# Designs tried in a protein design chat: VH-VL binders against Jasmonate-induced protein homolog. Part 1

Scores and structures below are computed, not measured.

Target 1, 185 residues: Jasmonate-induced protein homolog, of Atriplex canescens (Fourwing saltbush) (Calligonum canescens) (p42764)
Amino acid sequence: MASTQAMGMTEQQKKSVDEMVEKATNMGVNVQAQNSAVVSMINQTNVSMTFNENHNWSGSVVGTGYPKSIPTKQSRQFIHQGDAKDGSQGAVVYYGSNANGEPCGWLLAWCAPTNVTPTKPNRVYVDCGAQSKFDTISWDTIKAKLDVGPATTNFTDVDTETTIAAGVTSTGSFASVGAAFGLST
Unless a header shows other numbers, all headers, positions and changes below count from the first letter of the chain; antibody chains are not in Kabat numbers.
F stands for the ipSAE by ESMFold2-Fast; E and O both for that by ESMFold2, at different seeds; each is averaged over both directions (binder to target, target to binder). V2 = 0.75 x the mean of E and O + 0.25 x the DockQ between their complexes.
[cut] stands for letters that were removed.
Atom coordinates printed by the task and the answers are left out, and those that the model quotes come from them; centres of patches stay.

## First folded at step 2 (VH-VL)

Design a5
Fold by ESMFold2, look of step 3:
Structure a5 (fold): chain C 185 residues (1-185), chain A 122 residues (1-122), chain B 107 residues (1-107)
Amino acid sequence: as target 1 above (185 residues)
Amino acid sequence: EVTLKESGPALVKPTQTLTLTCTFSGFSLSTRGVGVGWIRQPPGKALEWLANIYWDDDKYYNPSLKNRLTISKDTSKNQVVLTMTNMDPVDTATYYCAHRLGEYSSGWFDPWGQGTMVTVSS
Amino acid sequence: DIQMTQSPSSLSASVGDRVTITCLASQDIYNYLAWYQQKPGKAPKLLIYAASSLQSGVPSRFSGSGSGTDYTLTISSLQPEDFATYYCQQANSFPLTFGGGTKVEIK
């Protein structure tokens, strides 16, 4: 069966994404983040998630780097510092398992321009599913989708019953990205 | 220095509702990453996790107790309250509240309160 | 749910002995494992967190090792104050679960 992006978040996804955006905002304020994406992710699955890889179109992670693990029902954060011209644009992939113990992956991508305008807004892209989906990632394809994507989105993979939701908001001099990695069951 | 103390009834009749209060000092539940958990231990038996509550009011419960549990906090009073409905003699145990370290990613518990023994008997 | 199988259930040892306690998880827990010491009538005390990290104030004769599903607590030279019951606990997945305990007694 083919997976499709849902047109709207559930009530719980909206709450979880809003909470993660708030956590990212609080962190960014505390460290006086500038021209960056502060990213907060919550693991709403039944097992720990492990960091698999990242991709940078502009900018790079700073500080303590990408969280190596996200324990069950916990959140983790990182800061991705933007370049002066193109801001912060990157992606991360985390691996875990679905309710049946099958290996799965969750991908979060973001675009946080140096200056947000109507033609250069904050954007997110998400994907999830069987771990094998992430064996061969076309970053050019993801970038193309990200460049026309919304500030808030979700996706559910029917085959694995995994889901992901994300949102991004400007907060002064930085963007706050929140994501919820979960199961659709 | 972090301390926790459990309070509540020592004896409860079957079918009644147990309410336990954890009063703590040396930390605040408004601090990012901080949580409090409840764990019980029947006499001579192993430890059993009951519930956690975190600074952001997220709550997690042991599903084996069929939603008999409710956990809440009063951050201004430095208190966490656990309510357990429909008590049965098998629920006789020492009940502990314990601090989960702030921003620590895994639910390690340190320190623990001294515990309060609850007996469920007619 | 992740089941934690702790072995042995009890052991007898003399002061100065090397003691090894094993904890087996029903699935990979990625080093999200803690060890606790409990003396009779007392609350548990955290010894080891994250499988191998020694908690502040815990003597260096205690060590933790292992990965995946297999974890070990070692006491290199048993002291009189170490006679207690020891528990492992996983924090990889909710519900949080404990091993059945290992009672260390005087031989």
Scores: ipSAE 0.006, ipTM 0.480, lowest interface PAE 14.4, mean pLDDT 88
Fold by ESMFold2 at other seeds, look of step 3:
Structure a5 (fold): chain C 185 residues (1-185), chain A 122 residues (1-122), chain B 107 residues (1-107)
Amino acid sequence: as target 1 above (185 residues)
Amino acid sequence: EVTLKESGPALVKPTQTLTLTCTFSGFSLSTRGVGVGWIRQPPGKALEWLANIYWDDDKYYNPSLKNRLTISKDTSKNQVVLTMTNMDPVDTATYYCAHRLGEYSSGWFDPWGQGTMVTVSS
Amino acid sequence: DIQMTQSPSSLSASVGDRVTITCLASQDIYNYLAWYQQKPGKAPKLLIYAASSLQSGVPSRFSGSGSGTDYTLTISSLQPEDFATYYCQQANSFPLTFGGGTKVEIK
């Protein structure tokens, strides 16, 4: 039996993630963000997405919080201020629907250490699928995956035909996180 | 080098729709990260943000005026258009367009156009 | 919505005075704060961005300070050209909101 280690990210996903990282970078530069993750998310599905929940391992969102909705084919942003010791480490879950109208969820997690080093790099973790997958999230399990995760990743859920891609990079004193929430069809 | 100028009617009647055009030079709305915003100021009163539009056609509106505002752009003409429906005398103000530095909520306006005074009166 | 409370609403001062203007946000805005100067009949001009960064071409007598919910614009030695109305603006979240303004008048 063959196990395929494929490059999963499409050219469109790469372009979308790069665009969202650029939006996050421009935002962070303009406000001189410090020790934070600046996050930009694009909704590439056919319905509006709504905020479901967040989790903080370190740091917290600033301002009016996480975008309550992300309209179809539009992007929304937030800034997650890190603490002095452990930086910005958090996650968000947004709900929407797939092409068949089935309830689905998209999870984005990030780790933006206060001091980025080769052994403490910026990281992302993503997940998506049926909304029920997110009824009982083990944040310890997500953190464990995040702590060994890459700077760029994607996931496609075959059953719901949902997909998500994300990337993170450093810009001076903050991290820029870009994510694309979408459908695989 | 960067300039903006507002144009539109000086006088509108209550219930009419206001259409304002911002014509700019020294930058392009095809440039990634670039945006234009609209701000108004009633005579003798504070500034009020109305809407932003960005190079990728992302749009943001003041929710206190929701459903009354529409913002659009014509990148080839270096123009941004603001439409406000159902005008009322309380909407009498100077309307400014301004170059938006930065993405979304986290930026500043520099420079501003000179403004155009709009009076709403029967 | 983040309410910006600016004080005083007006003040009278003499050339050479040190002037301070306060802006209070209804919640933490994490230094996403700008200051503008507006002279009669003219558009606003950006003075300070990110709470404390001086915009290019703005005289060094202007400075911004503060954090959290409390922010201050200081003019260290008032000049004749500084008689104007000053506005703060938060850029932390939509809607973008301005303070009520502070009119600085010649005494």
Scores: ipSAE 0.006, ipTM 0.589, lowest interface PAE 10.4, mean pLDDT 88

Design i13
Fold by ESMFold2 at other seeds, look of step 6:
Order: C-alpha cells, then sequence, then structure tokens
Structure i13 (fold): chain C 185 residues (1-185), chain A 123 residues (1-123), chain B 107 residues (1-107)
C-alpha cells in the first residue's frame, strides 16, 4: 500500500485531533483506565462509516468492543486494554465513501507502551484510500512503520481525496489516542 | 421522547409458540443494541441476549442460546423475542432495553427500558 | 461469564438515613458497572453508570463508587420513594450479568 503523505497536519486536522485526544482523556479519567489506549475517532466525511477489521499486536478491546458505526460528523470511542509487558498495540479499519461516493477505508494504528520512555514512546500510524487497498493488509509491515513512527501523523490519499490524522499522548496510567477520518476536499 | 413500547400480556399453554415485540421510537433504531431481560416472579433480572438491528448481529447468554430467538425488523423499528415451544418455566416478565452508546463518552448501560410483557404459561 | 454478587440481600433503613449497598464482581470489570432501581410492577430505572456517574434526572443523594471488583451504591438521605430493589450490572463483557438484587425496606 503506497501513496503520498503530507508533511504535518493542517490547522483543521490539528484542532480535530486535539479535540479527540481531549475526549479520550476525559473518558479515560472517568473510567480510571490503566495500561490502556483510550481511542476517540471522529468521522468528518459525508456518510456513516462502518467497522471492518481490527488487529492486535498486544492487548485487546474491552466493553462492547469497537464501535460498529461512526455517524457522519460524530465521534465514537473504545478502550484497548494493554498487556503487562507490551502495553496496548492495535489497529482498526473503518469503511465509508469519498465525496464521489467511491468506497474508501481509513486505518488507525497505535502503540501505547506499558511505560513510556524516550526509547519506547507512544506512536501512531495512519492510512486511507480506496477500500480495495484494505483487502490484503500486511500487519507486519504496518508494525514496522509503527515502531519507528511519531506520536502525531497524517496521510492524504490523492486519488480518492481522503485524509486521516491522529495523535497520541499519555495521561497518567493510560494513553489518549485521537483520530480524524476525513476528506481532503 | 425516546421510548420502547412492548406488546401486551400473553397467557399461553406449554408447547405453544409465541412472539412478543418491542417497538422503538424517538431515535435511530438501527444505531443501538436492543437487549432482552427476563424476570421470573419474585426473582431478579437475567440478561437473555441482544441484537444490533443495523446488521442483525445477535448475541445470546449461554443460558438462553437455543431456547429463544431474538430478531428485529428495522423497517418498522421493532425487535422481537420468540419461543417455538413454551414451557411453564418460561412464565416471567420480559423487558426489552436499549444499550446507550453515547458518542461523547464510553457508555454501554441499559438506558431506556420497555414497560415489560408478562408471559404466563400454564396448563 | 462474570458473576455479580450483591450484599446484603435485604437492608432495613429508616427514612432520612443513609443506605449503603455492595456489589462484587468475580473478575475485574474496570468501571463498566451500572446500578438500577426497580419498584414493584415497574421496569428497572438506570441510576448510575460508569460506576459513579449519575444518569440524567437522578437525584444527587444517589452516588456510586468503586472500580475493578468492588462497588458501592450510597443513598445519603433515604426518601420514601427510594424503597425498592437495587441491582448492579456489569457491561464489561458479554454476557452482561446482574447481581441478584438488594431490597431496601422501611425499618
Amino acid sequence: as target 1 above (185 residues)
Amino acid sequence: EVQLVQSGAEVKKPGESLKISCKGSGYTFTNYWIGWVRQMPGKGLEWMGIIYPGDSDTRYSPSFQGQVTISADKSISTAYLQWSSLKASDTAMYFCARIGEDYSTYYHAFDIWGQGTLVTVSS
Amino acid sequence: EIVMTQSPATLSVSPGERATLSCRASQSVSINLAWFQQKPGQAPRLLIYGASTRATGIPARFSGSGSGTEFTLTISSLQPEDFAVYYCQQYSNWPYTFGQGTKVDIK
């Protein structure tokens, strides 16, 4: 899966990601999350998004699981409980449509170590584009990118005009992950 | 005015079939799980199972798997609980309830309940 | 499946006094714990979710606390309308399970 990736988030993406990180933080504090990633995602596209798939490198989702849908212009959250050794490391894929009605996908991956250090920081990876891009996912390749990835990132797929941005930060004993699934136009 | 309205009380004999209903209004029916809860006379609450009407994803408590059928008709915003062959031990009050998935907080409790349907099975 | 155990089975309390109800889970449910009130002939009513958050319209005299496996519902000044059966329910994992109930009676 290859596509162009913009350097840095737009001001609008930064605002949206910050809002989602704050929602995740508030949720994690309210539920007293520990050794986990609290994830908040906003759908900034024109149609509802549906859950397609998840992957776990360490840890697992709790509660009723991953949101089955994310209505247009709304956000949804989940908690991914980490393992004692490797923390919470996982990914989700949601499907929707671009402005032209073409089927598209958005992928969010995160790494939230049990103990954040300079050599084991929180990390995110994102991808988006045509739905067919997600028919065969190499999770080993995504893990390799995630393991050297930043705490904030974005991606824009020029062909479908889709975009995604995400950020992660620590709050006490859990990580707050915010993501914005959107259109570049 | 979010509401769940259940069908009326039923008096049946062992071996008969029955289908009771739960109609949702005032919200987008397909976006929320609907669960069924049994309460036998003088007893506590027992979760039976749950359905997501948007895609018909249905999950049963092990105690009720194969004993009842949970279904929904999203075109009329209605969930159903159905027995193919009632037993006297099925005599109980049956509630439907919505699981709230508040998009601003992580919230999965039964936030809205139907009024209950009393099912009496006697020979 | 996660077993929820409530104590006491019955709690006799005078109006105006404090009632304390306990709920224990067989495994950690984090804070995915709700409390319900049920009066005779009525559907259950959501009081508390997330272990400590009051549902809309619930009076401040109701409070919840706890996390993991041990939870408490407190009614700080019992009113006549509060005599009912109270259930805890975990929603951490399916199947969702309820405690067996605590009946709060007039002393």
Scores: ipSAE 0.006, ipTM 0.514, lowest interface PAE 12.1, mean pLDDT 87
Fold by ESMFold2, look of step 6:
Structure i13 (fold): chain C 185 residues (1-185), chain A 123 residues (1-123), chain B 107 residues (1-107)
Amino acid sequence: as target 1 above (185 residues)
Amino acid sequence: EVQLVQSGAEVKKPGESLKISCKGSGYTFTNYWIGWVRQMPGKGLEWMGIIYPGDSDTRYSPSFQGQVTISADKSISTAYLQWSSLKASDTAMYFCARIGEDYSTYYHAFDIWGQGTLVTVSS
Amino acid sequence: EIVMTQSPATLSVSPGERATLSCRASQSVSINLAWFQQKPGQAPRLLIYGASTRATGIPARFSGSGSGTEFTLTISSLQPEDFAVYYCQQYSNWPYTFGQGTKVDIK
């Protein structure tokens, strides 16, 4: 299935991502996170989302792990602890449904280097669409895109009318990642 | 040598279709995003969208969503920009460009540009 | 999307003088900022990336500085071949966006 997207976040997407970054920041400060990605995700769809899988290029989730579900119109958070050398680099996939009840997936990937520098910035990658799109994920391909990607991005899948937006910023000794999983209409 | 070579200039009438090409050589074509940039007569540069030829992941600038089609044929290392129905306002120079990559420095600007394809649409 | 604003629109400079071009982003782009040179009838050429890193083969008279929202391209001693249009471009957020350009003219 050919992917397409509208570049640039809508005003609502930007507000939602900013709120999720703030929630991640508050959590990271409260738990004194270091060398970590603190991730906050909001489900803006009409059904609960269920955790499908994760991938680690460096680091691993800590605490209670990845949220098993994200209820409709609610947010959930996790902390991904980075390795000493390469920081926190990972991805998650959540499943839900679009407005027509068709099974869909949302993918969020991040790169949060141990030390953010001009040559090693924070980055995000996102994707969404039919659930079958995520049956065979090439993590090497996603890593290649993540390594040249921006600090904020979005994607809209025209066929399923799903959308996703994400952003990452440095907060002291950790990165705050915010994402909004949603429908395009 | 790393190169992007674009198809030749086009003179078209409104309502006609057009597909212009950008062929990459001297590097692994499927590992780099290719972008398309429009330059209208006497105007600056406008980013239209990008494609990752490895899996055809395609992202458009909102101003160009639904106005053009970006595609690639990785078997011949070629990206395309396509119109189904040209308008006089599509008269412009169109460049393809590669988003550069240096894994040690994360070099991500448009580092290699095609020579440009002039598209003229007049009745 | 992030709006890139360049100033001045036109800069008249004599050969051998210093030229200073500015670029402002509507929100922070960190250091994800590039400068391009374009001469009539030619494709743009990358000069600076990462706000301050000179691309391979670019003469030392070109330098870049800045971070966040304010950026500067400096040409320390203009040569005849430097009279062109210069564009800044952010690559922090999609869609990538260009400034409207600064034309560097003789005199």
Scores: ipSAE 0.006, ipTM 0.559, lowest interface PAE 11.9, mean pLDDT 88

## First folded at step 5 (VH-VL; from i13 with light chain S30R I31S G50A S92N W94Y)

Design x2
Fold by ESMFold2, look of step 6:
Structure x2 (fold): chain C 185 residues (1-185), chain A 123 residues (1-123), chain B 107 residues (1-107)
Amino acid sequence: as target 1 above (185 residues)
Amino acid sequence: EVQLVQSGAEVKKPGESLKISCKGSGYTFTNYWIGWVRQMPGKGLEWMGIIYPGDSDTRYSPSFQGQVTISADKSISTAYLQWSSLKASDTAMYFCARIGEDYSTYYHAFDIWGQGTLVTVSS
Amino acid sequence: EIVMTQSPATLSVSPGERATLSCRASQSVRSNLAWFQQKPGQAPRLLIYAASTRATGIPARFSGSGSGTEFTLTISSLQPEDFAVYYCQQYNNYPYTFGQGTKVDIK
C-alpha cells in the first residue's frame, strides 16, 4: 500500500478505474496479448491531455507508440510488450491543466511481471500535480516505490486539485491496467 | 464526412523537387497518424512512413529514410510528402492514409485513404 | 523487418464459391494484422483489422482468422464485385509491411 500518497479511492474513481481495466481486458483478449501490459487511461479533466514522456524498465510499447493525446472525457489505450525475463515495466506522463487553467501533469507507472505470484504481483504507482513536478523525474525512486506498491492506488495533489487513480489485474497471459486522470474538484 | 483529399497528378523531370499534399477533413486532424504508401506501376503497396501532425513525430520505413520528407501543417490540416531531387524510379501512385483507432482492439491500421496522387518522373 | 508472404499469387474462383487467401508473417505479429481490397484505379479499402474484426460497412461474407504468424481471409460466397487484389499488412512493428498481394479472378 502507498503511505504518503494514499487517499481512499472515491466511488467515482473505483468505477472509472474498473471501466478502464475492463476496456484494457477487452483489448488484450481481442488482440491475444501475451506477456504484456494493456493500458487504458481516461481523461476526466476539462481539457485535452498531451503525451510528455515515457520510461521503460523492461519491455517496450508496440505499434505507433503511446497515444499523443487524450481528449476530454475520452479514453486511450496502448500495449506495452514485456520481455521474457522481467515482463512489462514502464511509465507515462501526460500533461494537461487544472480547473484554473494551470499546467499540470499525471504520471502512471506499472509493473506486470512475466509470472505473477503472491510475492511478485502486478503493481501500479501514480502521481500528479503541477507540471513543474515532472521537469526532473527520479525513475529509480519511482521504481523503488513500484516494487513495493499495490495493485490499486490513487493520489490527490491538494495544491493543484488534481487526482489520479489506477488499478491492475491479471487477465490470462497479460495484465490489464486502468487509470483515471482527473480533478479533485 | 471523414476525408483525405490529395493534390493532383504531377509530371516532373529527374532532379526537380516536388511536394504533394494530403488534406484531412471531418475529424480532428492532429489526433491521428497519417501515413504515406507508394504503389509503383503494376506493383504492390509499400509503407513509406507516418507522421503525427499534433507534434510532428515522424517515422520512416528504412527503405525511404533520407529519400523523402514527410511533414504536416496542422493549422490547415494538411500532410505533405516531399522530394528534394526526384529520380525516374520515383514514378508511382502515392496514397496518404489515416491510422484509425479502435480502443477495444488496439487498432492501428489505415482506415481512411486519399484518392492517390500520380507522380510521373521522366526525362 | 517483418516479411509478409501471401498465397496463392492468383486465385480463380467461380461466383458463389468460397475463396481462401493466406498470409504468413516471418515472425509473430500477434493479432496486429489487417486485410485490404484494391480494385483497379482505386485506393485500397480496409476489410479486416485485428486479424478478425470486420471494418465498418464490410459485408459479412468477408471474415478473417489467425494469430501469430498464420492468417486467413475467407470470402464465403464470392460475388462478381469481389474481383480485386487483396493485401495483408502487419502493424505490430515498424515498418508496417504489406504482403505482395493475392489477385482474385472471378470465373
Scores: ipSAE 0.007, ipTM 0.567, lowest interface PAE 9.9, mean pLDDT 88
Fold by ESMFold2 at other seeds, look of step 7:
Structure x2 (fold): chain C 185 residues (1-185), chain A 123 residues (1-123), chain B 107 residues (1-107)
Amino acid sequence: as target 1 above (185 residues)
Amino acid sequence: EVQLVQSGAEVKKPGESLKISCKGSGYTFTNYWIGWVRQMPGKGLEWMGIIYPGDSDTRYSPSFQGQVTISADKSISTAYLQWSSLKASDTAMYFCARIGEDYSTYYHAFDIWGQGTLVTVSS
Amino acid sequence: EIVMTQSPATLSVSPGERATLSCRASQSVRSNLAWFQQKPGQAPRLLIYAASTRATGIPARFSGSGSGTEFTLTISSLQPEDFAVYYCQQYNNYPYTFGQGTKVDIK
């Protein structure tokens, strides 16, 4: 599909997301779970990122859970096991800093329904910016945006010069979610 | 060389406190969970709990919750297991071990083990 | 918590022969299963993870199989250094429980 072009994603963002989706796909072959999402995230900043919180609408993380940190220029992954009714639907927030050392946050949300159809597709939602933006997250608002969202998307916060890109595809019996957390500078 | 080095054997009396250590080297200590495993004399392995030294997130087996404290000092790459009041039944070998990750969420088995610390509690 | 049950408790095998060790979980652990070897006076050593993947440096004579609730460790041609106690461990759910062990003795 050409969805990434319609969303205004840069060539670099598209490549980063494609690489992360491919990595998530390759990792899925080693863990067996129904209706699950394999999520891969790369930290493209010069500062380690730390896990802040998660939210679940359906499904749950397996293993040792969400990566506690994402070191600079490295990727980290997790598997979110879906449930039989609604698959895997969740969100994560990571904190880091921008080039000026200001506290910032990156939010990734995904929806991998049990049965992907044209009316119930895989979806992602992203946000980033000042860390304080994430002090009062309305998860109902995020879900509403996610429910009408695309399979690929990006966002740049001009005030903090932070950026995020994400994509999701179906791979066999699971979804592969890739995300790039970065700076526009 | 990736290794975990534990503190030496301890001989204690019931009611005494004790803190044993596990120092990691050759890898980024704050990026891996460290677990503690008890082996009572002549018995098998018991998973006690784990800690993520980067933020001190700690998870205990229900059998050990409230019985021991697992902690870490990331500035010196060291994890700890401690008792506020030892019992004779705490006599055992205690191992620390690192949880390995091939693709960070791919597997979570103990891949590197310390040499063990023998704790003997007798009156 | 998930109970891991190993059988047999003791397995008597001649050098060069095949040893087959069994591990059963009280509920599905998918493929989140590891095998360890422990010799007297030593720390355990990781042999197999993800039910069937050999850890770094483990000889090909060790193989693992199974998924869900039933798992097997096979030593295809037992060597003198393989006489030890073997433990399975699930890491699907906290607490990451061990089986009680299978001792492999010389016959």
Scores: ipSAE 0.006, ipTM 0.545, lowest interface PAE 12.4, mean pLDDT 85

## First folded at step 6 (VH-VL; from x2 with light chain R30S)

Design y1
Fold by ESMFold2 at other seeds, look of step 7:
Structure y1 (fold): chain C 185 residues (1-185), chain A 123 residues (1-123), chain B 107 residues (1-107)
Amino acid sequence: as target 1 above (185 residues)
Amino acid sequence: EVQLVQSGAEVKKPGESLKISCKGSGYTFTNYWIGWVRQMPGKGLEWMGIIYPGDSDTRYSPSFQGQVTISADKSISTAYLQWSSLKASDTAMYFCARIGEDYSTYYHAFDIWGQGTLVTVSS
Amino acid sequence: EIVMTQSPATLSVSPGERATLSCRASQSVSSNLAWFQQKPGQAPRLLIYAASTRATGIPARFSGSGSGTEFTLTISSLQPEDFAVYYCQQYNNYPYTFGQGTKVDIK
């Protein structure tokens, strides 16, 4: 079915994304992150989420890598180090279940240029839905949408009743990315 | 050369269905978001929603969720805006627009607009 | 959603004069802001994006400035064809909201 849902973040999503951006900011400051995306994700679903996949257009994850799981109602973080020319541009997919126990996926993509300018801003793209939606990801299509995407966004899949919201801001030498993976109430 | 051409003006009664079209030409239709914008008589512009025709990824303004359907047929480079049951308050000019590029793929502005479709709904 | 507020609602100016239009966002939109011109009976036309970058084919008399929550469109020497309604639009957050418009009238 075609993706059909309202594009405005709810008050709850905005608050959750802002909290995750702040958590990413605090982490990035603490570790003195440079030319990177510091990503904080909260699992607002009723089951643990498991890491499925990542994609890199530029840069790579550092440290302990992508969180292998995100327990229900908890957040996890990672740092994605940018390259010198194109910064940090990547995506992650986590799997979980909806309220009916159906397998679902949540996709978060970000672009954090080495030097943010008015014509090269930080961006995010999000998607969610049935797990099978993520069997055949076209990363070129995701990149095309990401490249012209906003700094904050959300998506709700009406069929699975899953939702995701994300935002990105510049914080000194790095970008802070916050995301909320959830269910539509 | 790059253009969006919309279907002609419509005069309808409340309760009728309607599907208006926006045909893109002169560019690769599936590679650009297409949005719909409403302008009620004497009023400003309202963003209704957007579709990526390449995979039908569709995002709506909360104000229009459930009120209209945005769709595309990529085989004929055409986006659609559809009502299942029109109301008198749907009387407005409706524009489609493309998110385009200047000298890079990094800008988010509606650079090409259709000419508009006037929809009049009256008893 | 982000509310975009334009001022003034109407500017009455003579050809050759400077027009200054303001746009305020209810929260920061960084530089993710566009300006559009709309003449009666016509579709909007993109003037400025990224707060200050002129779209292709837009005359140099149009300039944009600002970031965060406060933005300005300046028309340095109004031409007869510039009398229109001008809208700002943020594209930082979905939904991409428009301001209510500023009408630039001939004085």
Scores: ipSAE 0.021, ipTM 0.667, lowest interface PAE 8.6, mean pLDDT 89
Fold by ESMFold2, look of step 6:
Structure y1 (fold): chain C 185 residues (1-185), chain A 123 residues (1-123), chain B 107 residues (1-107)
Amino acid sequence: as target 1 above (185 residues)
Amino acid sequence: EVQLVQSGAEVKKPGESLKISCKGSGYTFTNYWIGWVRQMPGKGLEWMGIIYPGDSDTRYSPSFQGQVTISADKSISTAYLQWSSLKASDTAMYFCARIGEDYSTYYHAFDIWGQGTLVTVSS
Amino acid sequence: EIVMTQSPATLSVSPGERATLSCRASQSVSSNLAWFQQKPGQAPRLLIYAASTRATGIPARFSGSGSGTEFTLTISSLQPEDFAVYYCQQYNNYPYTFGQGTKVDIK
């Protein structure tokens, strides 16, 4: 009964994630980001997405905060400043709708250590589905998955036909995080 | 002692169903991904997919999506690999393996392996 | 998916010699690479993770190097028990693909 994921990003998801990583990189270079995650998200659904909540394991958002909305087919960015010891580790949840107008959610989590090493790499975790899936989030469970997660990943919720893909890479002294929030149909 | 113990060898005919098991012990089973790896006779290793037993989050290689079912019963610390209809090409050794370890710096490699389950499918 | 290509397919080496095994990724995997040893009739054994970190209990004669797309496993002085098949595996992206293996045979 649990939703299953198809492994490997589609070519279209890879392109979208790469574009968002590039946007994050350009923003991070322009503002001379350090010890932070610069996050770029594109809304590939048919409706505007609205910010629901965030979670911090280390670090915090800077500037004007998390984008309150992501209009359809547009991208939005934020910078999450890391702590000196543990870097930037956080998550965001955005709400929108699927093709049938049903309320859905998209969750993006990232880990960008202060000093990236082979045993402390950048990581991402993603999830999506019915909005009710996010009514009670176990942040400890998400952290456990994030801590051993890959640098790129995707998830498709079969029931709602929603999908999400994300990637992270180091750019000098900051991490560039790109994500695509979308529909599988 | 952390270990994974797999069910015994199987001899089956095409079209039959099969469910093989992998029991974890010596660690908190629900906190680690369990993966399945196929090795066809005389061939290399193929990553089939993984499951997080804590919530049954399951991820398949595209080559195996829809061909097998990966599941877990956390109450008995056991992961499963299942076929609804075996083919002769499913003849292989199947390993389960645990991903990562319980350090503050987690890494994502198969650190503990089961002994393997030989599945033979022939008419 | 990321294709991992190992070379050579077979490496004939005398005991006491240095063995050098190559692994190439079709795209960057950073340092998210592991090496495994498999002897006939046995499960694989983790040798190296994070490209260059030896797993617990692995002798110092095994060393890994590389990052990005090019990786090397080196056995500095082959012992009789080291004749086996060696696999690299990337864990940067799902699916966590393996190379096709390098068989290290006694010469």
Scores: ipSAE 0.008, ipTM 0.626, lowest interface PAE 8.5, mean pLDDT 89

